# VHH binders against Probable carboxypeptidase X1 (CPXM1): the designs that were tried, part 4

Target 1, 162 residues: Probable carboxypeptidase X1 (CPXM1), of Homo sapiens (Human) (q96sm3r113to274)
Amino acid sequence: TGCPPLGLESLRVSDSRLEASSSQSFGLGPHRGRLNIQSGLEDGDLYDGAWCAEEQDADPWFQVDAGHPTRFSGVITQGRNSVWRYDWVTSYKVQFSNDSRTWWGSRNHSSGMDAVFPANSDPETPVLNLLPEPQVARFIRLLPQTWLQGGAPCLRAEILAC

## First folded at step 1 (VHH)

Design c9 (framework vhh_surovatamig_d1)
Fold by ESMFold2-Fast, scan of step 1:
Structure c9 (fold): chain B 162 residues (1-162), chain A 123 residues (1-123)
Amino acid sequence: as target 1 above (162 residues)
Amino acid sequence: EVQLVESGGGLVQPGGSLRLSCAASGFTFSDYWMSWVRQAPGKGLEWVATIKQDGSEKDYVDSVKGRFTISRDNAKKSLYLQMNSLRAEDTAVYYCARLYPKYSSSWGGFDYRGQGTLVTVSS
């Protein structure tokens, strides 16, 4: 049942395969939403280690394009790595798509309700959530539901997939 | 096209002073919170100071409070850092950085920085 990391952390998944509903800045864009990425300098810009949605984004999402139909089995998340700020997502939902237009959610076993995964409580500790039902799809989205009070929905992620 | 150009770095004795300047172009400078960030040799980036769009709010990292003063001149599109009572620990490359306008605190996110100006504090 278990699948290996898809390749966000290893850079096997290219920046062009990562998208988000919004970003506070280029340095907090979806390309920064990779597990274990660190704050610092890249390509002449100051970057923190996370994707962060805009404050006004009412339905934030972070998206990965696996490039082909892929069996998604789990998600690992971290909060924002920063030299000067704390932000992390505390719960999220997961959605899948074959065409990036029609989406369906990960659901609880018997309830049929959308699964809500408890996520992070600090910026660095990885939290693994196994999907209750692995799904075959090309795209996967993480949809932050709650995050640090007074902060922003920020995350770093890895996807378990085969 | 967005450009931030720092100047004013150099070699100073402990206890000395330097004034750093940053010239901004390619965007509406007055719409952005601005910051100074530094990186000491072999260390990560450290936030130093931020200033609100209109200059009404300023914040500093504890180690520089009372010694450094951040200021801006929106008409000249310039950001400044007055550094007094410099210590060997202040040795770093100093970067002028643009904060995203939504960040209303000194702990905002950065989307652009300049190439930096080196400050060396030694005898």
Scores: ipSAE 0.000, ipTM 0.160, lowest interface PAE 13.4, mean pLDDT 84

Design d1 (framework vhh_8h5u_2)
Fold by ESMFold2-Fast, scan of step 1:
Structure d1 (fold): chain B 162 residues (1-162), chain A 120 residues (1-120)
Amino acid sequence: as target 1 above (162 residues)
Amino acid sequence: EVQVVESGGGLVQPGGSLRLSCAASGGSISSGSYYMGWYRQAPGNQHERVAIIYYSGSTNYPDSVKGRFTISRDNAKNTGYLQMNSLKSEDTAVYYCARGKYSYGAFDYWGQGTQVTVSS
């Protein structure tokens, strides 16, 4: 609630600190998964405003390396910015790690089960999800669970952290 | 799996009209992740883009046909269309329907083409 943006939108977090399980193309890679990033206008240009996983990716994830132990408190997501097509994630889970190998999930405070965050219903409107319990870790992953029927898991994001 | 088949071509006088159809089977031509377009090839020339319609409903036309041609689609019928008005002899060509998945930036399915001949 009280933590500022980590810096995906501001570019304070460099492209080298963004990773994903897969990408449909370079122009839809994790470096394109920044909040409010916009698509290109050139005919045939695939530099759309989103990270998009490959269709065959059964376990898609988008990862941010904060570089040091960081208190993660929230996630903001948008869908794909494009005049060509619609894609957005409708729900996701969040995981954390200190070493990018051992991961633990954000939990629902009441049930103790993995939290599933309802996400976007259109390409542009940002949706904020506050984590039920802020976590201190170096890495955070967003794991799309559902997305627009007939579309692909695509998102733009910002992380709230301090 | 996906196949597209063009129809509606023929011989027409200058100033006339034709409506081309592109029927898809085995999959959608224009839904979710897909866009569709029309291309043409006159004898001795390269393929040129005539019209594109994106999932958003946005369209794009080269200056040579802008105002005369209209691309549309009916997703429920899995069919795309090209309405051609005020036809000129320069529009004589084989017209191809193509479907592309935007994420790859290329058309992945092409039809066999339909001949359009504009002459007196």
Scores: ipSAE 0.000, ipTM 0.103, lowest interface PAE 15.6, mean pLDDT 81

Design d10 (framework vhh_8h5u_2)
Fold by ESMFold2-Fast, scan of step 1:
Structure d10 (fold): chain B 162 residues (1-162), chain A 124 residues (1-124)
Amino acid sequence: as target 1 above (162 residues)
Amino acid sequence: EVQVVESGGGLVQPGGSLRLSCAASGFTFSKSGYAMGWYRQAPGNQHERVAIITSGGYTNYPDSVKGRFTISRDNAKNTGYLQMNSLKSEDTAVYYCARGLSYYTSSGFHPDYWGQGTQVTVSS
């Protein structure tokens, strides 16, 4: 039982539905935060395989607009696909909103505090986290909490939703 | 070495159908994350993207052709297709096949190889 992929990997979710707190460059923007996306080079523009927040972004977030109320049930993450650098998020929190201004967090049932999901330990292996309680909302945010030492928070993602 | 070659263009009556083909050589659509797109250019106009298909099989169309055009590929033949139905005079253009990186989005889908184009004329 579970919800299917929302469509980051399949491109059903358009670039205009993806937003982030910051990005290091256009080639590491939120449109690059799609599961299984690969690094590339075109006309001197570097497009790497991840969204990466700026190094000085103290409160990084990656946001998906589902366009309408949607039941979010899980998150899949990968690290950065790159030929010259290692970066991956090692833990994150999840938030939801109906208006992109008022947010509520996914909670741990035992503690009542925000759930912290263990994430990646390498660039490529997908890690699935099922939400403890599926949430109905229009927007979902991933908030990196920790990442590879000496790097920046970088991820590729898919959302499970119905 | 890397090439894409279009065929199947021609003259059709309004309401008619055409199937364009895009034969690839020097690479395969089923490997290395390549996507395929179809673009068109009418006299005096800029290029317009009319269809894309990613390595994962996702397709995308602008509103002007949605429901009338269908993009597909045959990996065994290393050939892409554009099925064009219910053709209108506004569809008259040179149609180009292009290769791009499979995981680039429509805003970041940048073709790296273009064919020479095939003329489609819709006229009575």
Scores: ipSAE 0.000, ipTM 0.152, lowest interface PAE 11.0, mean pLDDT 83

Design d2 (framework vhh_8h5u_2)
Fold by ESMFold2-Fast, scan of step 1:
Structure d2 (fold): chain B 162 residues (1-162), chain A 120 residues (1-120)
Amino acid sequence: as target 1 above (162 residues)
Amino acid sequence: EVQVVESGGGLVQPGGSLRLSCAASGFTFSSGSYAMGWYRQAPGNQHERVAIITSGGSTNYPDSVKGRFTISRDNAKNTGYLQMNSLKSEDTAVYYCAKDLRYYGSFDYWGQGTQVTVSS
C-alpha cells in the first residue's frame, strides 16, 4: 500500500507526456525511458531500452507530465537494457512543477538540502525510492547526478502517484 | 524455493527493546526486490504495516511506532531487521516480514511470524 504506478510501464502515460533535456538518438529518447522496456530493432533502426542523455548535456533531466495535479510518492529506476553496452544512473535528484517553468526540489527534511536518491548498480534490477515528503504537482523530473564511469546517464523509470 | 523466516521475538517489559531478524532464502535482498517490510497482527485485529525499507534505502513508519522502531537491511548477510525500542503493551502482536519482488505494497512473500509480548 503506497500510491500505484502512474503508467509509464503500462503506457497509460503517452509518449507525448515524456520529455528530456536531450537524447543521444530517437531510439534512446524519453519515450524509451519506461520501466521494463526492452532493446529491439524497430523501423529498420536499433532501439535500446532506455532514455539516454547526450554526453555533452551538463544538466540532464527526464520529465513526466501527469496531466493534472498529482500526488507523487515514489520513483522506480532501472539502467539501460542493451545487447551492446552498459549504462545506468547511480544517483539522482527529483524536481516538481505545476507549469513546467518553475521547479522545486524534493528535500531531505532533516538537513533542508536537496534529497539525493541512490539509484542503480546494474542494468536490470529495479530500485525503488520513496520521496521523503510526497508532493502534489503536475510535472515531475528526474535529474541524474552520477552514473557509471565511462558511460552515459541512461534510465528506465516508473513513477508512483495518486 | 523462496522463503522468509522471522526470529527474535519474545517477552519483554514495557520500555524494553527487541531486535527482530528476517532471513531470505531462494533470493537475495540486493537482487530483484523492490522493498521489504514488517507487519504485525494482534488477536482480533487486521494486519498493520509498522515499517518498510525500499531497495533504494528509503524508510517509512506509521505514527504509532515512529521514533521507536528502526528498519534496516544487510545485503551481505541477506537479512532484514527491525529494532524496537521503548516497547509498549500496544506493541504486543505477531510480527511478519514481507518481501516485495515487484512494486511497493505488492508483497509476494510472507513469513510465519515471530511473537512479541510486552507485559509486566
Scores: ipSAE 0.012, ipTM 0.507, lowest interface PAE 8.0, mean pLDDT 85

Design d3 (framework vhh_8h5u_2)
Fold by ESMFold2-Fast, scan of step 1:
Structure d3 (fold): chain B 162 residues (1-162), chain A 121 residues (1-121)
Amino acid sequence: as target 1 above (162 residues)
Amino acid sequence: EVQVVESGGGLVQPGGSLRLSCAASGFTVSSGYNYMGWYRQAPGNQHERVAIIYSGGSTNYPDSVKGRFTISRDNAKNTGYLQMNSLKSEDTAVYYCAAKGYSLWSGYDYWGQGTQVTVSS
């Protein structure tokens, strides 16, 4: 009954299908927002295990293009894997689109308002959130609402979809 | 006149080898925060990343090609390569090269048109 991973961790979803509202640097770009990706410094550049929005980004979002209509059923998130610091998203909202221009949100069953999913409390432990109602769409966005105080919104993710 | 051009594709039998080349022109690949990657797509399948090399030389591969494919680059020639060994029929796909990078105020994301690799007995 559950949908399998879409393919962020397995690299089946290409980097070109990952987009974000902003990124602090290449090493913290949306292509780094993959579940279980690890930090590394062998490249002579700072590349950490996460996507991180810029500090000035008031409305951050991380986007996945599934390439075709896809049934989204869940989201798994982790915080930033880094040898330098701690950052993690503590809550987020989810939005969907068929054209990347018009968006609708995942809603809370009881309140009818946009669902706010509790997320991470440490950098490594995966937190699974099943969507209250699976949605069929081509695009899915994660919209960080809160994150570790004094930091920036950073995450690694996997999407459950079929 | 920014271009990324793949070459080296072709027909090969199972167990064979091919080397793909990715030539970048109109920009410098080796500066700043950057990477080159190889991606593939077979008809009816989702596209997938098969190799990435970052500005310092670190590499990453999915399990489907790990141990068989090797990515490298020559910064003096502004060219990336994918060495493919022990090819299987399921490696048949169009292979694309991407060059991606960021600076403090700008970025780039260039893709080639693809080169066909066919593994058939």
Scores: ipSAE 0.000, ipTM 0.127, lowest interface PAE 15.5, mean pLDDT 81

Design d4 (framework vhh_8h5u_2)
Fold by ESMFold2-Fast, scan of step 1:
Structure d4 (fold): chain B 162 residues (1-162), chain A 121 residues (1-121)
Amino acid sequence: as target 1 above (162 residues)
Amino acid sequence: EVQVVESGGGLVQPGGSLRLSCAASGSIFSSYRYAMGWYRQAPGNQHERVAIISSGGSTNYPDSVKGRFTISRDNAKNTGYLQMNSLKSEDTAVYYCATGPYYGSKSYDYWGQGTQVTVSS
């Protein structure tokens, strides 16, 4: 019953379908938040392997537009791939929408509260979280709740969907 | 305890090659995702970065060595390497290996004691 990857890593999901609340720079924008994407190789390369929210962003989110109603079943995350620094999200929430304006959260089925998914503890190891209840929606958002002390909320992601 | 040990330095003629090795003890590279870099210092000069490699294999070099030096790593053995080709007299220096979490402008946490490279006729 597993749904396949939606296509962040494969580039099936175009850059125009990725949005975020903020980004530290173009090279850390939402288009860089793809699973397994890698840092630039030269000192002059101004891009790393992650989306990173600005330090001052109090309510960061990373958004994927699937383009049509889609059954979201899981999320895979990694931290930032960089020669420069360590950053990773340690927990996040998930929200869904059909219009990008009205959002509802993934819920913990035992408590009925918003699900908080434990995420990464290093930059590279992928962590899979299956949603407690798969949701049909057009848009999915990841909302970092906690991240590495002294760091920024940075992630790479893939979405499992059908 | 984390230790970093360099080896492979020596005397070579201009145009020669050397391979430096850097061995780190413990589960540094694969478990904790440390970056590794090579630095050098010649008499009267500041330390300069020669090469850097991330845990995932991304590399970076200054123009002075680009195309001549290659950095690589074996995460399973906690070992890094610097292959130096087409050596010039200007490459004469003590070469240091450094590793640890690299936070942009911050220095590495762990440094070796250095290995001498001399390029002369």
Scores: ipSAE 0.006, ipTM 0.154, lowest interface PAE 10.3, mean pLDDT 83

Design d5 (framework vhh_8h5u_2)
Fold by ESMFold2-Fast, scan of step 1:
Order: C-alpha cells, then sequence, then structure tokens
Structure d5 (fold): chain B 162 residues (1-162), chain A 122 residues (1-122)
C-alpha cells in the first residue's frame, strides 16, 4: 500500500537532514527544496522557492536523511516558485544509501538500467513518481538528469515513505 | 545554554498597537544567522511567518501584515522587535521569535522561545 509523506512539506524533516551537492546561494539551498515552499516577494528578499544547484555542478544531487532505515515508495516534485525566473527539472534518477557513501540506484525492471523519472513541465504542478520497487534505506538522493533549456536544475520535493 | 525570550504581548482592541520584544542570550542575531524572524500560532493552526529581517537589515512580510507590522533589531542590545499597528482580530495568536535560516517556516529555527500572547478583541 502507499506510504505517507516523510515530512519535507510538513517540516517534520528538519533542515539538518537536507543536503545537496551544491547551491547557487543560501536562499536556494537544500532547506528550500520542500514541496510547496514559496519565494520571497519583496525587494531585498534573499530566498526563493526551490533548491537550485550551482551552474558548474556537473553531478547535482538533492539528499534527504530519514534518520533511520525507511521504506521509500515515491517522490513528488515541483519546479521553482519564483517571481524572477522559471526553472524546473524535467527528469531525474533516484539513489539510496545506508551510510551516505555507498549508493545504489532505482532500476527499471524491463530494461535493467537505472530508472529515469519524467518530472516537471511547469513551476507549480506536483508530479508524483512511484518507485518501481520500494527500497529500504536511510538516505535518498534525487539526481537531476535534464531541466528547462537555458535554466538550472531546481526543485521542490516530498518523499513518500514508511 | 542559548535561548530567546519574547515579551510585550497583551490584550488590545481592534485598531490598537503593541510592540513585542525578543531578547537573545547565548548567541547574537547578527553573528550566527542571516535571518531573525517573528512567527505566530493561533490555537489549532500551524505556525506562520509574520516578519523576517536579514543581517543587512532587509525585511520581508506576508500580505496579511504588510504595511501594519514593522520588524527591527538592536544589535548592541541583542534584541529584536515587532511593532504591530492597526491590529485585527485575526492577529490573535502566540508570537514567537527565533533565529531562522529561511523566511517561511518556524521549524527551520535553531531556537524557540516560550512565546508571548497577543489578543485582539473588542
Amino acid sequence: as target 1 above (162 residues)
Amino acid sequence: EVQVVESGGGLVQPGGSLRLSCAASGFTFSSYSKYMGWYRQAPGNQHERVAIITSGGSTNYPDSVKGRFTISRDNAKNTGYLQMNSLKSEDTAVYYCARVYSGWTPYEFDYWGQGTQVTVSS
């Protein structure tokens, strides 16, 4: 059966449990990669509604530490909520780990290759991807593969887990 | 070890004003984070952001309080303030201040104080 949200949107998962390969700025850090988080709206606002990797990051990833072995069943993503620009991830891969050092990928059973999940096509509409096989692990990573042409890999996410 | 203490709440009629204070100990608002914020919680509701101020003095407010509330801080006294004008019944809540890493959620706090009750009633 389906697993409930882990707690990125509800803030049950603390900022200290979110990590990324890089961030364009503090206001686009992993703590901003929460489903439905909103951008600042005023002059001088230093934060936006997404995590965004640095432009030069050739291997971007967004990581969640569930704190203990957890059954991951699905991923929900949105693009960047911003009054300044459009950015969204169009496809990503998923990896798991028990120690944040050794990683294994979610696989497509038909092809035997790493599963590539189609993601967003606009900044706001949530896209749910159920994992082909739920995995038990402590850590989960989302690895952007493609994103809006001329943009950056930016996302907001929620994880379905039990 | 480290804490914040809110004060200045009370009972006021609609259209009235209150000034809340937030005293920090064990850290400084300017030195340890980019943001200091005020948050509120009415019974049965989740916490919501009311105001945020950066280390550089830039401020941000949600539409519900914009133009009515003003956040400020005195780095020499290690104290933050929230000036609340034109108060409405829907502003009734417990108000909290905290060191914040982003502008939109109380659970990004390093520290939470005990809060101060604001009641707007005629």
Scores: ipSAE 0.000, ipTM 0.134, lowest interface PAE 13.4, mean pLDDT 81

Design d6 (framework vhh_8h5u_2)
Fold by ESMFold2-Fast, scan of step 1:
Structure d6 (fold): chain B 162 residues (1-162), chain A 122 residues (1-122)
Amino acid sequence: as target 1 above (162 residues)
Amino acid sequence: EVQVVESGGGLVQPGGSLRLSCAASGFTFSTYGYAMGWYRQAPGNQHERVAIIYSGGSTNYPDSVKGRFTISRDNAKNTGYLQMNSLKSEDTAVYYCAKSLGRYSSTYFDYWGQGTQVTVSS
């Protein structure tokens, strides 16, 4: 029940439609922030299973361009898939835009403040958060708020949309 | 205190061999979730990775040393090694032992020793 996956895991959403505020390395760029992507080594470059923001990034965000007005209903996240290190986001906020310049947040109806979604507690288990009120927009951003102590804000994601 | 002490460097002629050692304290090379590597820096150059061994035991080398250098570790002795064969003048550098912090660039490794000098000349 609900809207189907937008296509981060299936690659229906191309790498060019994924952006981030920063990345620790090319192998941890936004194109690696796809649900169920795995750590690996290809053509001499190390690619890990997550997008990870730079440690100096004070306002990290991961962005998806749906390409057209789309009803966003939910977000699924995982932590970093790695044979060496544990990193996962423990809470995040969600924002939407029609032009990638003007943003509005998903809100908690009781408080009227930005909704804060509890996220992961391990690297692999998917955590689904349904948006309190589905939003029609072209762009969606995930904004990590907290993450594993001593770790970095890293995630893999899928978006539920129709 | 987390430290490594590199040793085994010296002066050798081209075509010679050296074995470098990395003695660790405050951590173990068998610790899950981390890799161990060897890095070098020649005067005027940025440091470069010359070998890495991952927690699962697989290894990787750049083309400049592949087939000539071999990385290994002895978990019981908590010591890492770099066997260097068929040495060339361009291998002259200070060699450092480092533990991976889960970052995927030589610039993201912490160096915990003063290094050991390797000089290849006639």
Scores: ipSAE 0.000, ipTM 0.118, lowest interface PAE 14.8, mean pLDDT 80

Design d7 (framework vhh_8h5u_2)
Fold by ESMFold2-Fast, scan of step 1:
Structure d7 (fold): chain B 162 residues (1-162), chain A 123 residues (1-123)
Amino acid sequence: as target 1 above (162 residues)
Amino acid sequence: EVQVVESGGGLVQPGGSLRLSCAASGGSISSGGYSMGWYRQAPGNQHERVAIINSGGSTNYPDSVKGRFTISRDNAKNTGYLQMNSLKSEDTAVYYCARLPYKYGSGSWYDYWGQGTQVTVSS
């Protein structure tokens, strides 16, 4: 059930395969949502260590294109790496697609309802969630449901897949 | 492996000035395209970015300190500085410096920051 990392942290998955519903700025875009990425400067602009959705985004999502049908088995998340601000997602849902248009959710087998995964409680500690039923699909989305009070939905992630 | 040590904090009256220093060892603050920044944390508050200087010498400040604080570095001495003028009671905090990656990291690149130096502004 535990497949190896897909390649967000290692850059095996290119920036072009990461998308999001919105981002607060380019420095907080989906390409910044990689596990263990660190805050820094690039050409005078501050790049922080996370993807962060806009405050007005009512349905935030972070998307990974695996490029081909892939067996998704788990998700690892961290909060935002930043010394000037705390932000982390505390729960999320997972969706899958073969065409990025039609989506189905990871479900709790007992209830038949969408599975809600408890996520982070600090900015740095990785939290692993194994999917109840691994899914074969090309695309995977993480959908933040709750986050730090007074903060924004921000995360870093890795996907376990084979 | 790279470490920094902050100094220069202390007790000062409102309207006064302090100059903080950040001495780096185990690596250069200038070679390799690294940037550096100053951050602060007051009791009960989140960490706040105070000043950043990139490898090319460009600087950035939040509105709360813009015009009052100036970040600089001496590459030959491997030391960064924060000049703080017109200090206010709300500037009371522990101040930290960090050596930042030049580009976003995809793995185990970490910001290196020191133990901090206490700045207290009170009458």
Scores: ipSAE 0.000, ipTM 0.151, lowest interface PAE 13.6, mean pLDDT 80

Design d8 (framework vhh_8h5u_2)
Fold by ESMFold2-Fast, scan of step 1:
Structure d8 (fold): chain B 162 residues (1-162), chain A 124 residues (1-124)
Amino acid sequence: as target 1 above (162 residues)
Amino acid sequence: EVQVVESGGGLVQPGGSLRLSCAASGFTFSSYSHAMGWYRQAPGNQHERVAIISSGGYTNYPDSVKGRFTISRDNAKNTGYLQMNSLKSEDTAVYYCAAERGYFSSGKYAYDYWGQGTQVTVSS
């Protein structure tokens, strides 16, 4: 039996439990990094459909606080939903923590190095990555490694957890 | 060096037409990169956005030019365009091409690169 969505898309995970290393603007903050969230269409809208790190952020991360020890089993990502530009993460790493200070990474079993998950190739199609070994922790971070050339690391996500 | 160069400006009578071109070098237009826009500034006025085309081809215009101006791009030629029809004296301005750096977010958009502009004068 697999683990269900944690609740980024459903809003069961509140905005206060989402954090990021940086954001281009409030309207591209971590609270916008929810699977299937949509962009604003008009000049008066102050938001777009993704979390986006600042382009100069050398070590971007997107963080979810599950609120208690939780078994993380998978990650779903999408690119940026926007009528204005295209951005998507093409690969990422995953880290876990119980205290948001000490982190350990998801590992590739055969190489012993950090697992690098291939991610998106378009803005809308969800890509599921199952973790090689589910981890029990309170916090999970997604660490973009590569993204669309000429763009910024932007994503929407859902976490599979029980 | 990354740059954009505008051309196609000139003197035209009211009701006339002009087509502006924006030639880019140092980066490429594609369906997955670079929203671009046209801005204008008349003497004594603030800069005004005239047209935007997104990386996905969505276009937006202010009411002052909607129906008269059309923005487009040719990715194979690495060139953007602004077709201006039914020109009015109020359209007299220097027109600038910009390639998007930021995003559409009500007053928080920014562009990586701006050209030096091309003069459009509409007078009898």
Scores: ipSAE 0.007, ipTM 0.282, lowest interface PAE 9.2, mean pLDDT 83

Design d9 (framework vhh_8h5u_2)
Fold by ESMFold2-Fast, scan of step 1:
Structure d9 (fold): chain B 162 residues (1-162), chain A 124 residues (1-124)
Amino acid sequence: as target 1 above (162 residues)
Amino acid sequence: EVQVVESGGGLVQPGGSLRLSCAASGFTVSSNSYAMGWYRQAPGNQHERVAIIYSGGSTNYPDSVKGRFTISRDNAKNTGYLQMNSLKSEDTAVYYCAKGRSYWGSLTPSYDYWGQGTQVTVSS
C-alpha cells in the first residue's frame, strides 16, 4: 500500500527537524508549517497557522529531516490559516538530500526537468501531490515557485514516507 | 452519497458542557480508511480545526481546546462526537463535522464533506 504520513501533523517529527530558508516571525517559523495547524492565541502571541518566508527571500525553502534514510512518496500542502490575511503557495518543487548539503530534485517523467507541482488555491483545502518516482533520502525540501499575487509564500505540509 | 448532520448545539453558561453529534451516511465513522474531525467558525474568523480522530483511533487537538474537548466515535450508531467541557465565551461558534479522504490506504487531513453546522453559544 502507500506510505503513511511522516508525522508533521501528529508531532512525531519534532520542531528541531523542521528548518526553513527564512521566516517572517517566530510565530510563522518552520515549526508552524505542520498540516492542519491553526491560527493561535486570542490577543496573545500570534502564532499563525503556517510557515511563511520573509518577503525578501528570493529562494524560499521548507525542510524536513526524517532522521534516517526514508522513502518519500508524496507531499500534502495547505495555505496559511489566519484571521487577518490570505496566503498560499500555488506551485512548488521538491528536493532531496542525504547530508543537507548536496541536493537533487524530483523530476518530471516526460521532460526530465524538475517537476513543478501545482499546489493550493485557498487557505484550507489540502492538495496531495504524489512524487513521480519515490526517492530514498534523509532530508526533503519544498521550494515554493509561485504564490498568491500580493501575498507571501506560506504553507502547511505533511510528507508521505516509509 | 456522503453526508454528515451535526446536532447538539445550544446555549450554555460559562463552565458548562455540551456534547455535539455527527451522524454520518455514505461512510462509516469507525472506518480504518478515514479521519473524522470537528471545525468551528465564529463571525469574522476563518474555520479552525478543534479536534481530529484518525483511522487508528489517535486524536489531536489545538492548544485552545486541549484538555477541555474530547472527540470520539460510536461504530454501532455510525456517529462521531465532540464532548466539550469547561466552555468559555470564546468557544462561541458554528461547529462543523467533516470526514477526511484516504490516500493509498493512508489517512489524509483533507476534509471533503461538510455538514450544515450546529450553533454553540456560551454566555452568562
Scores: ipSAE 0.000, ipTM 0.098, lowest interface PAE 20.1, mean pLDDT 79

Design e1 (framework vhh_enristomig)
Fold by ESMFold2-Fast, scan of step 1:
Structure e1 (fold): chain B 162 residues (1-162), chain A 118 residues (1-118)
Amino acid sequence: as target 1 above (162 residues)
Amino acid sequence: EVQLLESGGGEVQPGGSLRLSCAASGFTFSSYAISWYRQAPGKQREWVSTIYSGGSTNYAESVKGRFTISRDNAKNTLYLQMSSLRAEDTAVYYCAKGRYSYGPFDYWGQGTLVTVKP
């Protein structure tokens, strides 16, 4: 009943298939939003373990292109892996598309409104959210709704898909 | 704006101990790694120790086992406990917000002088 990981952590999904609304720097770009990715600890390494939206981005999103119609069943998230600071998303919404232009949201069964998934409360512990109704689409977006007070919307993710 | 202010330096005899402090303001102290660096007369600045936001620590090989870095997040203060001091430890000691924050120079405090005199 469950679908396996799509391949963000394994690099099966290439960097070119990851996109975001914005990023604070190249080292915090969408290619860094992979589950279990680690920050660099060496001098001169500005690559932290997360995608982070820029401060002025009012509608942040992290996008995965599965390359073909794919059954999305779940999302796993972590916060930012960093030796410099703490950041994590505390809630997010999920959207789907076949063409990256027309989007529809994952819905809550009880209210019929967009589902809001509770996410992380620390930087490292993975939090799994199963979608209430698996969706077939080519693209999936995660839309941070809330995050650590005084921090930025940062995440690492994996997608469960067949 | 970020401010860092070192204190606790002074003159000490070889084998002695000294504790340095760095008072921080203008950023969320608990969220950042903070480091100690030093510069001896006529030499380049060298890294001494780092304490990460999660509490883990790293030390330069020359000070390992003799120096202890710690932090008090409630007081926004970084410490460096120095023991078994040697003439080679004579330097101006600076604190810095992480290894990736070298400028502007106000991210490096004014420094505190440690002199080890036989």
Scores: ipSAE 0.000, ipTM 0.096, lowest interface PAE 14.8, mean pLDDT 83

